# Ledger of designs, part 6: VHH binders against Low-salt glycan biosynthesis nucleotidyltransferase Agl11 (agl11)

Target 1, 357 residues: Low-salt glycan biosynthesis nucleotidyltransferase Agl11 (agl11), of Haloferax volcanii (d4gu70)
Amino acid sequence: MKGVLLSGGTGSRLRPITHTGPKQLVPVANKPVLEYAVEDLKEAGITEIGVILGHKGREEIQNLLGDGSDYGVEITYIVQGNPLGLAHAAGCAKDFVGDDDFVMYLGDNILKEGVVDLVESFESGDFGAGIALQEVENPQQFGIADVDDQGNVTQLIEKPDEPPTNLALIGMYVFSPAVFDAIEQLEPSWRGELEITDAIQSLLEDGYAIDSHVVEGWWKDTGKPEDILEANQLVLEDKSLKKRGTVSDDATVDGRIELAESATIEDGAVVRGPVSIADGAVIKSGTYVGPYTSVGPNSTLEGVHIENSVVIGESSINTSGRIVDSLLGKGANIGSADDFLPEGRRLVVGENSQLKL

## First folded at step 17 (VHH; from aa1 with R99L)

Design bb5
Fold by OpenDDE, look of step 17:
Structure bb5 (fold): chain B 357 residues (1-357), chain A 118 residues (1-118)
Amino acid sequence: as target 1 above (357 residues)
Amino acid sequence: QVQLQESGGGLVQAGGSLRLSCTTSGFTFSDYAFSWFRQAPGEEREFVGRITSSGGRTKYADSVKGRFTISRDNAKNTFYLQMNSLKTEDTAVYYCAALYIGTWTDYWGQGTQVTVSS
């Protein structure tokens, strides 16, 4: 079985963060989202991975993943031309996949349970495809599966106006090579995209059994800042955290904390977990780092009260203010205006920035 | 050089049959899905049908379903459109096309005229 990892998309909903990099590289608990996918595939015994590249962030993704050796896998890069849908992307992988079954993994998705169960279930039977489902509040935004009383998939519909169920397809699939025949038959949807949901529906219509599973754990599509924060919370909650860095004697550390080797918590700092602090990060005196905060590499925090936030990295935060529920882009510089007259907030705000002051 | 060439078009009476052929060269025939399209005067080009690269699946437009059949002969690098029970509304220039989804490369023939008289 092979893996096909999709790393395309514009990441428009994560702007301005994605102006400088692809959304798949945004960190959750100080790990790029894309790495979770690679690890999940590897865990499932998949070591040959095709990475489908979009227009943006190709170099950054390639720099991160390399040839896959650092991850114990073999990576082949496949360039997708126009982003014409998930089925289009899957089609691009035809030569790579060959006659093998494969897992298609959307690189901006995180799944708590990984894909081992999905893969094993698929392998235990004779299926055209395996899908994972989750109940969602807004089924109109997803591919939806209709199921019978026994849980068998009877229909798949992409973004229906009138969804028959609230069971949405999540971003992990298992496919037989038969899916390529289905993809060859696809026509663009009303959205102008080749929909993977339609491909699966085509398989169903041709008499293939679809292996479906309702996800028991959590799943996140990290398309929005809020999604990143939620994912960060969920991962930190479940993560085994290790302290390897330097904690000063007069620092207060409570709860689960991941502290990288070159990270430092100085005297007078208070850290309450679960928290992840990456390499080179310095938590200075007077700083409070609260639960579900990730502090990215080479970041310096001084005097700030911060919780439930993601500091991506290379940032300097020196303020007596409070920061909550925030996603701070790489190289963010937050200071105090206390020494400036007239009194007032001074902002340099980039395009598509969202501020709640 | 990639080439697709349609043949078999012509004038036929309503209710009659016609078989179009598309002969291909310049690519690996077995890797491609093959389609037929048609364009009537003043109309947009419309999908007629498609056969998958494996030959295991065919899809047809509703307007031709049950009347038209697409087949492929890998040994001859040729695929066909068998048109039965032809109607006047089937009059069009018929185009054959090849699609390879691995690179999403497509190729097209020059078209052949099919005229169905009443």
Scores: ipSAE 0.840, ipTM 0.938, lowest interface PAE 0.5, mean pLDDT 94
Fold by ESMFold2, look of step 18:
Structure bb5 (fold): chain B 357 residues (1-357), chain A 118 residues (1-118)
Amino acid sequence: as target 1 above (357 residues)
Amino acid sequence: QVQLQESGGGLVQAGGSLRLSCTTSGFTFSDYAFSWFRQAPGEEREFVGRITSSGGRTKYADSVKGRFTISRDNAKNTFYLQMNSLKTEDTAVYYCAALYIGTWTDYWGQGTQVTVSS
């Protein structure tokens, strides 16, 4: 079985965070989203992975993943170029896949379960495709499965105007090579793309059995800043966290924390897990780092109270205040306004004026 | 070098039949989906039919459905268009084409004339 990992897309909903880079590299619990996908494939016994490169971020993705040896896998890079749809991307993998079955994994997705059960279910029978499903609140934005009262897949519809169910395909698929015949015959959809759900629907109509699997546990696509924060919380809750760095004698650390070897928690700091603190990060005196916070590499925090937040990295935060529910881009510099005192305000106000400054 | 060459065209009376062949070389035949297109003078080139790389699925334009059959022979690196119940409207230059979805690349033949007389 091979893996096909999609790393395309512009990340426009994560701007300005993704203005210059791909969204699959935004970290969750101090690990780029794309790495979770590689690890999930490896856990399912998949060691030959084709990574589909889009129009942006090709070098960054290749620099991150290399030849795959750091992950115990072998990576081949496949260029799609312009984003002409998921079925177009899958078609680009035809040479890589050959006659093998393959997992197609959308690289901006992260989920608790991984793909082991999906793969095992697919391998237990003779299927044209296997699909992972979960209920969603906004089904018009997803490929949707219609099922009978026994759970059999009866119809698949890409982004329907009137969805028949709320069971969404969640970015994980298993395919036999038969999908390539379906792709060869596709016409562009109403939005001008070659849709993978149309390819799967074509297999169903041709009499192939379509395996389905409703995933256990949480799933997130990483489309918005709040999705990143929620994924961070979920991963930190599940992850085995290890204290490897330096904790000074007069620092307080309670609960589960990940502290990288070169990270430091200094005297007078308080850290209450679950928290992740990456290499080169320094948590200085007067700082409180509360649950569900990830502090990215080479970041320095002093005097600040921060909780349920992601500091992507290379940031300096030196202010007395509270930061909550926040996503801070690489290289953020946050200080106190009192470094500029006195600024003063020039006011020319009329009689009986009321101001709130 | 990639090459597609059509053959089997000619003159036939309405209601008759012809079989076109497209012989290929320079690529792995079994990797490609194959299509027939046609073009009458002064008209746009139009799709006639396509057979998938596995040979398991075929698709036809409405104007020829039920009358034309596309097939492939991987052992001979050749695919065919069997045209039955021909009409004068079928008069055109017929082109074969190969599509590889791995690179989304098309290759085309030079065409063969089919003339259907009334």
Scores: ipSAE 0.343, ipTM 0.734, lowest interface PAE 3.1, mean pLDDT 86

## First folded at step 18 (VHH)

Design cc3 (from bb5 with D31N)
Fold by ESMFold2, look of step 21:
Structure cc3 (fold): chain B 357 residues (1-357), chain A 118 residues (1-118)
Amino acid sequence: as target 1 above (357 residues)
Amino acid sequence: QVQLQESGGGLVQAGGSLRLSCTTSGFTFSNYAFSWFRQAPGEEREFVGRITSSGGRTKYADSVKGRFTISRDNAKNTFYLQMNSLKTEDTAVYYCAALYIGTWTDYWGQGTQVTVSS
């Protein structure tokens, strides 16, 4: 079995964070989202992975993943020339996949269960495809599957006005090579995109059995800043956190923390887990780091109270205020304006930034 | 050097049959899906039919279903359009085309004239 990992898309809903990089590299609990997908594939025994590159962030993705050896896998990079939809991206993997079955994993998705059970379910029968599903509250916003009382997929409907179920397709699929014939017969939508749900529906109409697997536990697509913050909470709750760095005698640490080896919590700092603090980060006097906060590499926090937030990295935060429910981009510099005249806030703010002051 | 060459066109009476061939070279034949299109003067190019790279699926325009059949012969690097029960509205230039979805590369032949007389 092979893996096909998609890393395309514009990431427009994660602006301003994605103005400088691809959405799949935004960290959750100090690990880029894309790495969780590679680990999930490896856990399912998949050691040959084709990574589909979009137009954005190709070099950064290749720098992160390399040839795959750091993860115990072999990675082949495949360029999707025109970003013409998920079925188009799957077609680009045809040479890589050959005659093997494969998992198609959307690289901006993260989930507790991983893909082991999805793969085993697919392998338990003779299926053209297998789809992962989850119950959702707002099914009109998703691709929806209808299933019979045996669990066989009977229909797939994209964003229906009157959904027959609340079972939404999430970003994990397993395919036999039969999907490539289905893709060859697709016509683009009016906007020129080839839909993976149309390919699966085509397999169904040709008489292939389509497996379904309703996942258990949490799942997030990382499409909005709020999704990143929620994914951060969920991962920190589940993760085994290791305290390897330096904690000064006059620092207070309660609960579970991930403290990287070169990270430091200094005298007069307070950290209340679950928290992740990455290499090179320094939590200085007067700082409170509350639950569900991730402090990225080489970041320095002094005097600030921060909670339920993600500091992506290389940031300097030196202010006596409070920061909550926030996603701070790489290299953020937040200081105090107390010594400046005239009194007031000093802001350098880019397009698509969201501030509540 | 990739080449697609249509042959077998010509003049035929209504109700008759004609077999078009498209001989290919310069690529791995088994990787490609193959299609026929046609274009009458002053009209848009029209899809006629397609056979997948595996040969397992065929698709036809409604106007030709039951009368036309696509097939492929991997040993000869050739695919065919068998046209039966021809009608005057089938008169057009017929083009063969090849598509490889691995790179989304397509190639086209130069076309062959089919004329159906009453």
Scores: ipSAE 0.506, ipTM 0.834, lowest interface PAE 2.2, mean pLDDT 90
Fold by OpenDDE, look of step 18:
Structure cc3 (fold): chain B 357 residues (1-357), chain A 118 residues (1-118)
Amino acid sequence: as target 1 above (357 residues)
Amino acid sequence: QVQLQESGGGLVQAGGSLRLSCTTSGFTFSNYAFSWFRQAPGEEREFVGRITSSGGRTKYADSVKGRFTISRDNAKNTFYLQMNSLKTEDTAVYYCAALYIGTWTDYWGQGTQVTVSS
């Protein structure tokens, strides 16, 4: 079995963060979202991975993943032209996949349970496809599966106006090579995209069995800042956190903390977990780092009260203010305006920025 | 150089049959899905049918379903459109097309005229 990892998209909903990089590289608990997918595939025994690249962030993704050797996998890069849908992207992988079954993993998704169970279930039977489902509050925004009383998939519909169920397809699939025949027969949806949901429906119509699972664990599509923060919370809650860095004697450390080897918590700093602090990060005196905060590499925090936030990296935060529920882009520089007259906020705001003051 | 060439078109009476051929060269035949399209005067080009690269699946427009059949011969690098029970409404220029989803590259023939008389 092979893996097909989708790493396309514009990441428009994560702007301005994604102006400088692809959304799949945004960190959750100081790990790029894309890396979770690679690890999940490897855990399922999949070591040959095709990465579908979009227009955005090709070099950055290639720099991160390389040839896959650092992850114990083999990576092949496949360039998708125009982003014409998930089925379009899958089609690009046809030569890479060959006659093998494959897992398609959306690179902006995180799944708590990984894909081992999905893969094993698929392999235990004769299926055209395997899908993972989750109940959602707004099914009109997803591919939806209708199921019978026994839980068998009877229909799949992409973003229906009148959804028959609230069971949405999440961003992990298992496919037989038969899916490529289905994809070859697809026509663009009303959205102008080749829908993976339609491909699966086509398989169903042709008599293929669809292996479906309702996922009980948490799943996140990291398309919005709020999703990143929530994912960060969930991962930090579940992750084994290790302290390897330097904690000063007069620092207060409470709870679960991941501290990278070259990270430092200085005297007078207070850190309350769960928290992740990456390499080169310095938590200085007077700083409070609260639960569900990730501090990215080479960041310096001084005097700030920060909680439930993601500092991506290379940032300098020196303020007596409070920061909550925030996603701070790489290279962020936040200072205090206390010494400036008139009193007020001094802002340099990029395009598509969102501020709550 | 990639080439697709239609043949077999012509004049036929309503109720008659015609077999179109599309001969291809310049690419790996087995990797491509093949389609037929048609365009009547003053009308937009419309989908007629498609056969997958594996040959395992075919799809047809509702207007031709049950009357038209698409097949492929990998040894000859040729695929076909068998048209039975032809109607005057089937009069059009018929185009063959090839699609490779690996790169989503498509190629087209020049078309062949099919005229169905009453």
Scores: ipSAE 0.832, ipTM 0.936, lowest interface PAE 0.5, mean pLDDT 93

Design cc5 (from k5 with R98L)
Fold by ESMFold2, last read:
Structure cc5 (fold): chain B 357 residues (1-357), chain A 117 residues (1-117)
Amino acid sequence: as target 1 above (357 residues)
Amino acid sequence: QGQLVESGGGLVQPGGSLRLSCADAGFTFSDYAMSWYRQAPGKERELVARITSGGRTKYADFVKGRFTISRDNAKSTLYLQMNSLKPEDTAMYYCVALYIGTWTDYWGQGTRVTVSA
């Protein structure tokens, strides 16, 4: 079985954060979203992974994942030429996949369960495809599955006006190679894209059985800043956190923390878990880091109170006050204006920034 | 890459039949979705029929059972059997091969079909 990992899309809803890289590389608990997908595939025994590159962030993704050896896998990169939807992206993997079954994993999705059970369910029968499902509140925003009393998929509808169920496809699929024949027949949808749900529907019409698996636990698509913050909370709550770095004698640490080997919590700092503090990060005197905060690599915090926030990395925060529910981009600099005239806030703010001052 | 060559076009009376063929000695059809497109004078190209690498067929609505697409992978030949021809079927007919692994189209030069009394 092989893995096909999709990493396309513009990430426009995550601007300005995505100006420094693709949305799949935004970290959750100090790990890029895309890495969770690679780890999930590895856990399911999948060590040959094709990564589908979109038009944006190709270099950054390749720099992160390399040849896959750091993750115990082998990665092949596949360029999606024209961005014509998920079925188009899957088709690009035809040569890589060959005659193998494969997991198709949308790289902006993160979930507690992983894909082991999805793969095992698919392998328990003779299926053309298997789909992961979860109940959602807003089914009009998703591809929706209709299933019979035994869990057999009977219909798939992309973003229906009147959804028949609330069972949403959550970006994880298992396919036999038969899906490539189905993709060959597709015409663009009303959105102008080749829809993976139409390909699966074509398999149904050809007489293939389609497996479904309702996932246990949380799932998140990481399309908006609030999704990143929520995913960060969920992962920190579930993760086994390891304290490896340096905690000074006059620092206060309560609760579970992840403290990377080269990270430091200095005298006069207070950290209340669950928190993740990455390599090279320094939490200095006067700083409070509260629950559900991730402090990215090579970031320095001094004098600030921060909670339920993500500092992506390489940032300097040296000011008093509180930062909450915030997503701070790579290389952010937040300082004090106390010594400057005229008195007032000094801001450099770009496209799609969201501030509440 | 080889060159797709269509044949079998010509002048026929309304209600008549033609069989179009498309072949290329250097082209292995088995990995490709194959299609017939047509272009009438002054019109844009439009899909007539498609047959996938696995043999599944699809037809434009205007075909209405009159045409049959088929393939012979051993001979690397694509066919379009055209029955009950109408004057509106007059067009240049193109053989098209699509490889979804690269999403690359390969087009033949076309064969002309003229349906006129």
Scores: ipSAE 0.525, ipTM 0.822, lowest interface PAE 2.0, mean pLDDT 89
Fold by ESMFold2, fold request of step 22:
Formats: C-alpha cells, structure tokens, sequence
Structure cc5 (fold): chain B 357 residues (1-357), chain A 117 residues (1-117)
C-alpha cells in the first residue's frame, strides 16, 4: 500500500494568508495541516508516500517534509504541472504507485480517525476503490454517495438537488491500480478539470465494487479561515497538551496548555486553556490568551485580549484591543493607534483581507 | 523513442472501408492510452476513438458504430477499422499516445482520408 498526498490548489479561499505560501502549511494547533496527513498515513502502516506538488509552495513543502525520515517515512515528490483536477493529480502518481494499491489523501484535510479503518475496510474485499464518507447537514453542497443496504456505493452525485443520502465524500480515497485506466478515458469537466468522482463512476460502470467507509469523529477541509479556526478548536480539545516552557510567578495559567520549551508567559499575563504556545513565543503583561488560541513561533503578545484565534507566527501584537475568531498571518504587526492627528485607525491591509473593525 | 507513423489512408468511395494503422518500432504501447483524432480543413481536431492501456474503448458520437479501434501491444500497433465511410469523414487522421504519468501527448504526422465519389 502506498500513499499519494496532494498538496496542490490555489488556496484562494484562504487569501490573504495563502498569497505567500501553500494552504497545506497553515498550522492547526501549531502544526502544519500537511503534517497531520503524513502522520495519518504512517499510522496506517504506509511508509512510501508520493507528495504531489502544485504550482504554489513547492520549495516550502519540500523544506518541511524533506525526504520523510523525520516522520519515519520515505517521500518522493511529484510535480503535477497544471492544476487540472484531482484525477489529473492521481494520474501523475502512476509511475510512483506502480502495481500497488494506494491511499489518496487531500493534504488540506484533517480528521480525528485517520485512515487506518478506511484502509482495512478496503482490504477486507476486492474493491476497485474505497471512499471515505461523512454525514453532513447540507448535502446539496457536496458530492454525495448513494449506498445500498450493505454499504456498497451505487452512485456518486455532484451537488444533487434531491440528495438520496447525507453521506458526503471527504478527501480520502483508496484505489487499486485500476483507477489509472479509468483516468485515461476521462474528459475534462465544464470547469476544465479531470474529476475524481468521474473516475470512480467509470470504475462502477466497469463492474468494480466500490467500498464505502463512514468516518468516525470530526473532519474538516481547511479551505476557509473559519475552517482553520474550527480545526484548531477540535485538535486542541483532543490533544494531550504539555507545559514545558517558563511561567512567571505572577502569571495566571488555568486549564490545559501546550507551552513549548522556549516559550515564556510573563508576569501579569493570563492564559486559559486549551491553548498552544509555540517555541520563541512570549506572552507579556496585560495579555489574556483565552481558549482555543494558538500562538505561533517567535510571536510576542503584549496588552492584548485574544481568544479562539490563530497567530501563525513571527508576529508582534502590542495593543489593548480585543481579538476574537481571527486568523493572523505570519509576520503580522498590530499596534495601538498613534497619538497624532488626524485621529483614527492606520491600516496596511492586503488584497482579500477580511476585517470587522 | 521513434515516431508514431500512420498508414492506410487514401481516397475511397462513399460506403467504402479503410483500415488505418499506427506503428513505431521503438515505441512500446502497453502503458499508453491510444487515440485517433481527426481534423477536417478549417475545423478543430476532434477525438474519433480511444483505447485505454487496459483495453477499454470510447468512441465519438459521430462514429455511430462504423469504426472499431483496436491495439496489438506485442506489435506496438494501433488500428482503426473504418466502415461505411461518408464524405464528412474526410480529414487528416492522427495517431495519439497519451502517458498519464506525465500527461504527455505524442502525435503522429497524420494520414489523409478522402471520401469522394
């Protein structure tokens, strides 16, 4: 069994954060989303992983993952070239995969269960593909699987007007090599992409059985800022958090916190978990860090009240203001208004930013 | 690798038949999706038929059962049996090999088919 980990896409819904890097490197609980995928594959016993690189962030992804040895895996990098869809990306892995079955993992997805059970379900029978599913409240917005009483997939339907089920396809698949033949006969969709759902439908039409697995626990695709915040909440609730850094005598720390060894909480700061505070971060006097906040590496917070937010890293926040439900990009500099005329807020705000002042 | 070379084109009467071949002694077909495309003067290229590396076939709607694509991987040869030919089938016919591992198309130079009374 091999792994094929997709790291492409424009990340346009995470702009402005993704103007400078790939969406798969945005951290959740101070760990890049892509690392969760590598760990999930490793946990399922998959140690040969092909990482599909898109047009954005190739060097950054390779710098993060290296040859895979830090994760106990072996990584081969595969360039997709044009972003022509998930089936196109899967096709790019043909030489890497060879005659093996493989897990296709969308690298911007994160889930509690991982992929062990998906792989075991696929291996329990003779399937052309296996698809991971989750119940959703808004099935008209997703690709939907129709399944029989035995859990076999009978149809895949993109954004149906009258959904037959609420079982949405999520970003994990297992394929036999038969999928490559299905991909060879695809035509581009109306949006100019080769669709993985069309490849699976082709396998159904060719008489292959298609396995389904309903995932236990939470799942998020991290496509929008609010998805990052929700994933951050979910991971912080589940994770064992360890306090290794420095807490000053006159600081207040309540609840579970992750405090990296070189991180510091200084006198006059208040931290209420669950939170994550990464290496080199300093929480200074007057600062309140509330639940579900992740403070990225080498960030300094002073005087600010912040809760349910992600500070990606290398940021300086020195203001008496309140920040909630926010995603702050790397190197953000937030200060107090200057004491000169005209009075007002002085902003340097990039394209696609979302502010409520 | 060598070059894909089409043969079997020519002038034929309406209702007649031709068998197109595409070969390359240095080109191993077994890992490739193979296709026939055609281009009439002033028109865009269009798919005629495709046969996947696994042997699955697909035909354009205008074929209407008249053409049969096949492959002989041992001989590295692709065929298009064209029956019941019509004047609108007049075009340059191209052999195309696609490797999805690199998404690379390899095109032959084409063979001309002319259907005329």
Amino acid sequence: as target 1 above (357 residues)
Amino acid sequence: QGQLVESGGGLVQPGGSLRLSCADAGFTFSDYAMSWYRQAPGKERELVARITSGGRTKYADFVKGRFTISRDNAKSTLYLQMNSLKPEDTAMYYCVALYIGTWTDYWGQGTRVTVSA
Scores: ipSAE 0.539, ipTM 0.830, lowest interface PAE 1.9, mean pLDDT 89
Fold by ESMFold2, last read:
Structure cc5 (fold): chain B 357 residues (1-357), chain A 117 residues (1-117)
Amino acid sequence: as target 1 above (357 residues)
Amino acid sequence: QGQLVESGGGLVQPGGSLRLSCADAGFTFSDYAMSWYRQAPGKERELVARITSGGRTKYADFVKGRFTISRDNAKSTLYLQMNSLKPEDTAMYYCVALYIGTWTDYWGQGTRVTVSA
């Protein structure tokens, strides 16, 4: 079985963060989202992975993942070019996958369960495809699978007025090579894209069985800043956290923290877990770092209260006040405006930034 | 001129039949979706029929029931059997090969079909 990992898309909902890099590299608990997907595939025994590259962030993704050897896998990079839909992306992998079954993993998704059980369910029968599902409270807002007594998908229904189930599609699929023949028949949707759900419907109409697997635990599509913050909370809650760095005698640390080997919590700082503090980060006097905060590499915080926030990295925050529910991009510089005239806030803010002051 | 060469076009009376063929001088069909498109003078080209690499067929609504697409991968040939022809079927007919691995299509030069009394 092979893996096909999608890393395309514009990431427009994560702007301004994604102006400098692809959305799949935004960290959750100090690990890029895409890396969780590679690890999930490896855990399912998948060691040959094709990574589909879009227009943005190709160099950055390749720098992170390399040839895959650091993860115990072998990575082949495949260029999709224009974002013409998920079925288009899957088609681009045809030569890579050959006659093998494959997992299609949307690289901006993160989930507790991984994909081991999805793969095992698919392999338990003769299926053209298998889809991952999760129970949702508001099924009218999602693509919904209708399922028979044996767990076979009977129909995919987009945002139904009268949902037959509460089982929503999430971004994990397993396919036999039969999907390529289905993709060959597709026409673009009203959005101008080749839709993976249309390919699955084509398989159903051709008489293939379509497996379903209801995923246990949390799942998040990391499309918006709020989603990144929630994913950060969920991962920090589940993660086994280790203190390896330096905590000064006059610092206060309560609860679970991850403190990387070269990270430092200095005298007069307070950290309340769960928190992740990456290599090269320094938490200086007067700083409070509260629960569900991730402080990225080579960042320095002094005098600030911060909670439920992600500092992506290489940032300098030296100001009194409070930062909550925030996503701060790489290389952010937040200082004090004290003693400047006229009094007031001094802002250098990029395109698509969102501030509440 | 390209690798794909269509043949079998010509003049036929309404209600008649023609069989179009498409072959190549160095092109293998086995991994390609194959299609027939047509273009009447002054109009945009339109899909007539498609047959996938696995043999699944699709027809435009206007030709369903009258035309049959088929392929012989061993001979690298594509066929379109056209029955019950109508004057509105008059067009240049093109053989098209699509490889979804690269999303690249290749077009023949076309063969003319004229349906008139």
Scores: ipSAE 0.553, ipTM 0.832, lowest interface PAE 1.8, mean pLDDT 89
Fold by OpenDDE, look of step 18:
Formats: sequence, structure tokens, C-alpha cells
Structure cc5 (fold): chain B 357 residues (1-357), chain A 117 residues (1-117)
Amino acid sequence: as target 1 above (357 residues)
Amino acid sequence: QGQLVESGGGLVQPGGSLRLSCADAGFTFSDYAMSWYRQAPGKERELVARITSGGRTKYADFVKGRFTISRDNAKSTLYLQMNSLKPEDTAMYYCVALYIGTWTDYWGQGTRVTVSA
């Protein structure tokens, strides 16, 4: 079995963060989202991975993953031309996959349970495809599966106006090579995209059995800032956190913290977990780092009260203010305005920025 | 580079039949999804029928069982059997080969079908 990892998309909903890089490289608990996918595939015994690249962030993704050797896998890069949908992207992998079954993993998704169970279930039977489902509150925004009383998939519909169920397809699939035949028949949807949901429906219509699983663990599509923050919370809650860095004697550290080897918590700093602090990060005196905060590499925090936030990296935060529920882009520089008159906020706001003042 | 050559078009009376053929050269025919498109004067190009590399067929709604798409991989030839032809079927018919691995398509030059009393 092979892996097909999709790393396309514009990341428009994560702007301005994604102006400088692809959304798949945004960190959750100080790990790029894309790495979770690679690890999940490897855990399932999949070591040959095709990475489908979009127009944005090709070099950065290739720099991160390399040839896959650092991850114990073999990576092949496949360039997708126009982003014409998930089924289109899957089609690009036809030559890479050959006659093998494969897992298609959307690179902006994180799944708590990984894909081992999905893969094993698929291998235990004769299926055209395996899908993972989750109940959602807004089924009109997803591919939806209708199921019978026994849990068998009877229909798949992409973004229905009148959803038959609230069971949405999440971003992990297992496919037989038969999916390529289905993809060949696809027409663009009303959105102008070749829908993977339609491909699976085509398999079903052709008589293939669909292996379906309702996922009980958490799943996140990291398309929005709030999704990144929630994913960060969930991962930090479940992750084994190790303290390897330097904690000064007069620092206060409570709860679970991940502290990288070259990270430092200085005197007078307070850190309350769960928190992840990456290499080169410095938590200075007067700083409070609260639960569900990730501090990215080579970041310096001084005097700030920060909680439930993601500092991506290379940032300098020196303020007596409070920062909550925030996603801070790489190289962020936040200072205090205490010495400036008139009183007020001094802002440099980029395109598509979102501020809650 | 792959080439597609259509044949079999011509003038036929309403209710008549034609069999279109499309012969390929320069690519592995069996790996391609094959389609027939048509373009009538003053109208947009539209899909008529498609047959996958695996042999699955799909037809436009206007076909209504009148046309049959088939392929002979040994001969590297695509066919469209058209029965019960109507004046509204008058168009240039194009053979198209699609390889999804690279999403590369090839188009023939077309063969003209005219249905007229």
C-alpha cells in the first residue's frame, strides 16, 4: 500500500499567515500539520508516499520533507497543475500508485486516531474504497454519506442542500486502483471541481463495496485560525510532553510542559501547562505562559501574559499586555505602547488580517 | 505525440444511422479514457459519451439510448454507433483521449455529421 499526501490549496482562510507559506506547514504543538500525516502513514506501515504539490509552497514543503529519509519513508513529489479538486489531485497520482492500493491523506487534516484502523479494515475485505465519517453540525459544507440501518453506505453526496445525514467524509481515504477508473468519468461539479465524493459514489454505483467508519476521536481540518488553535489544544492535551531544556531556579513551572533542549525558562517566569516550547525559545522574567500555548522556535517572550495561543516562531513579544486565542505568524514583533502618547494601539495591518480589539 | 483521426461522418436522413470511428496513433490507447464531443454551429461544445480505460460508459442526457460508445484496444480504435439520428444531432464530432495521470488530453480534427431530410 502506498500513500498519497495532498499538499495543495491556497490557504486563503488562514491569511495573512499563509502569505509566506502553505497552510500545511502551520505548526500544531510545534509540529507542521503535514508531519502528522507522514507519521500517520508510516504508523500504518506505509513508507512510499507521493506528495501532491500545488502552486504554493512547493519549495518549503520539499525542504521540510526532503526525500523522506528523516521520517523513515520514501517521498516522491508530484506537481499538480491547476487545483481542480481532490479527485483531480488523486488522478495525478495514477502513475505513482500503479496497481497498488493507497491511502489518500489531505495534508491540512489532523486525526487523533491516525489511519491504522482504516487501513486494516480496508485490507480485511474486498472494498473499492474506505472512508472515514464524522458527525458534523453543518453537513451542507461537506461530502455526506447516507447509510442504511446496518451502516452500509448507500449514497455519497457532495455538499447537499438537503443532507440525508450529518455524516461527513473527513480527509482520509483508502482506495483501490479502481478509483482511477471512476475519476476518468467525472465531470466538474457546480463548483467547477472534480469531487472525490463523486468518485466514491461512482465506485458504489459500479458495485464496489465501500468500507465506512465513524470516527470517534477528534478530527480537525486546519483551514481556519480557530481550527489551528483547537487542534493545538487537542494535541497538547494528548501528547507526551518532555522537559529537556533549561528551567531557572526561580521560575515557576506547573503542569505538563514540553521544553526543547535549547529552550530556556528564566527566573521570574511562570509557565502553566499543557505548553510546548520549541528550540531556541526564551521565556523571560515577568512572563506568563498559560495552558494550550505553543511557543515556536527562536521566539522571545518578555512580560506578556499569553494563553491558548500559537506563536509560530522567530517572534519577539515584549509587552505587559494579555494575548489570548491568538495565532501569531512567523517573525511577529509585538511591543508595548506604554511610553507612547496619545494612548492607543499602533497597528500595521496586512491584507486579510483579523483583529479583535 | 498522440494523434486521433475521426471518420464515418456524413449526410444522413432523420432516423438514419452512422458509425463514427476514431483511430489513434502515438500513445497507449488502453490507458486513456476516450470521449466523443460534438459542437453544433453556434453552440458550445458538449460531451456526447465517454468510455473509461476500464470500459465504463457514460452518456449525455440527450443521447437517450440512441448512441453506443465502444472501444477496441487491440485496434486502438474508438467507436460511436449513432442510431435514430435527429436534425439536432447535426454537429462536428470530436474524438478525445484523456490520460488522468498527467491530465493530458488529445483531440481529433473532427468528423462532420449532418442530419437532414
Scores: ipSAE 0.845, ipTM 0.937, lowest interface PAE 0.5, mean pLDDT 93

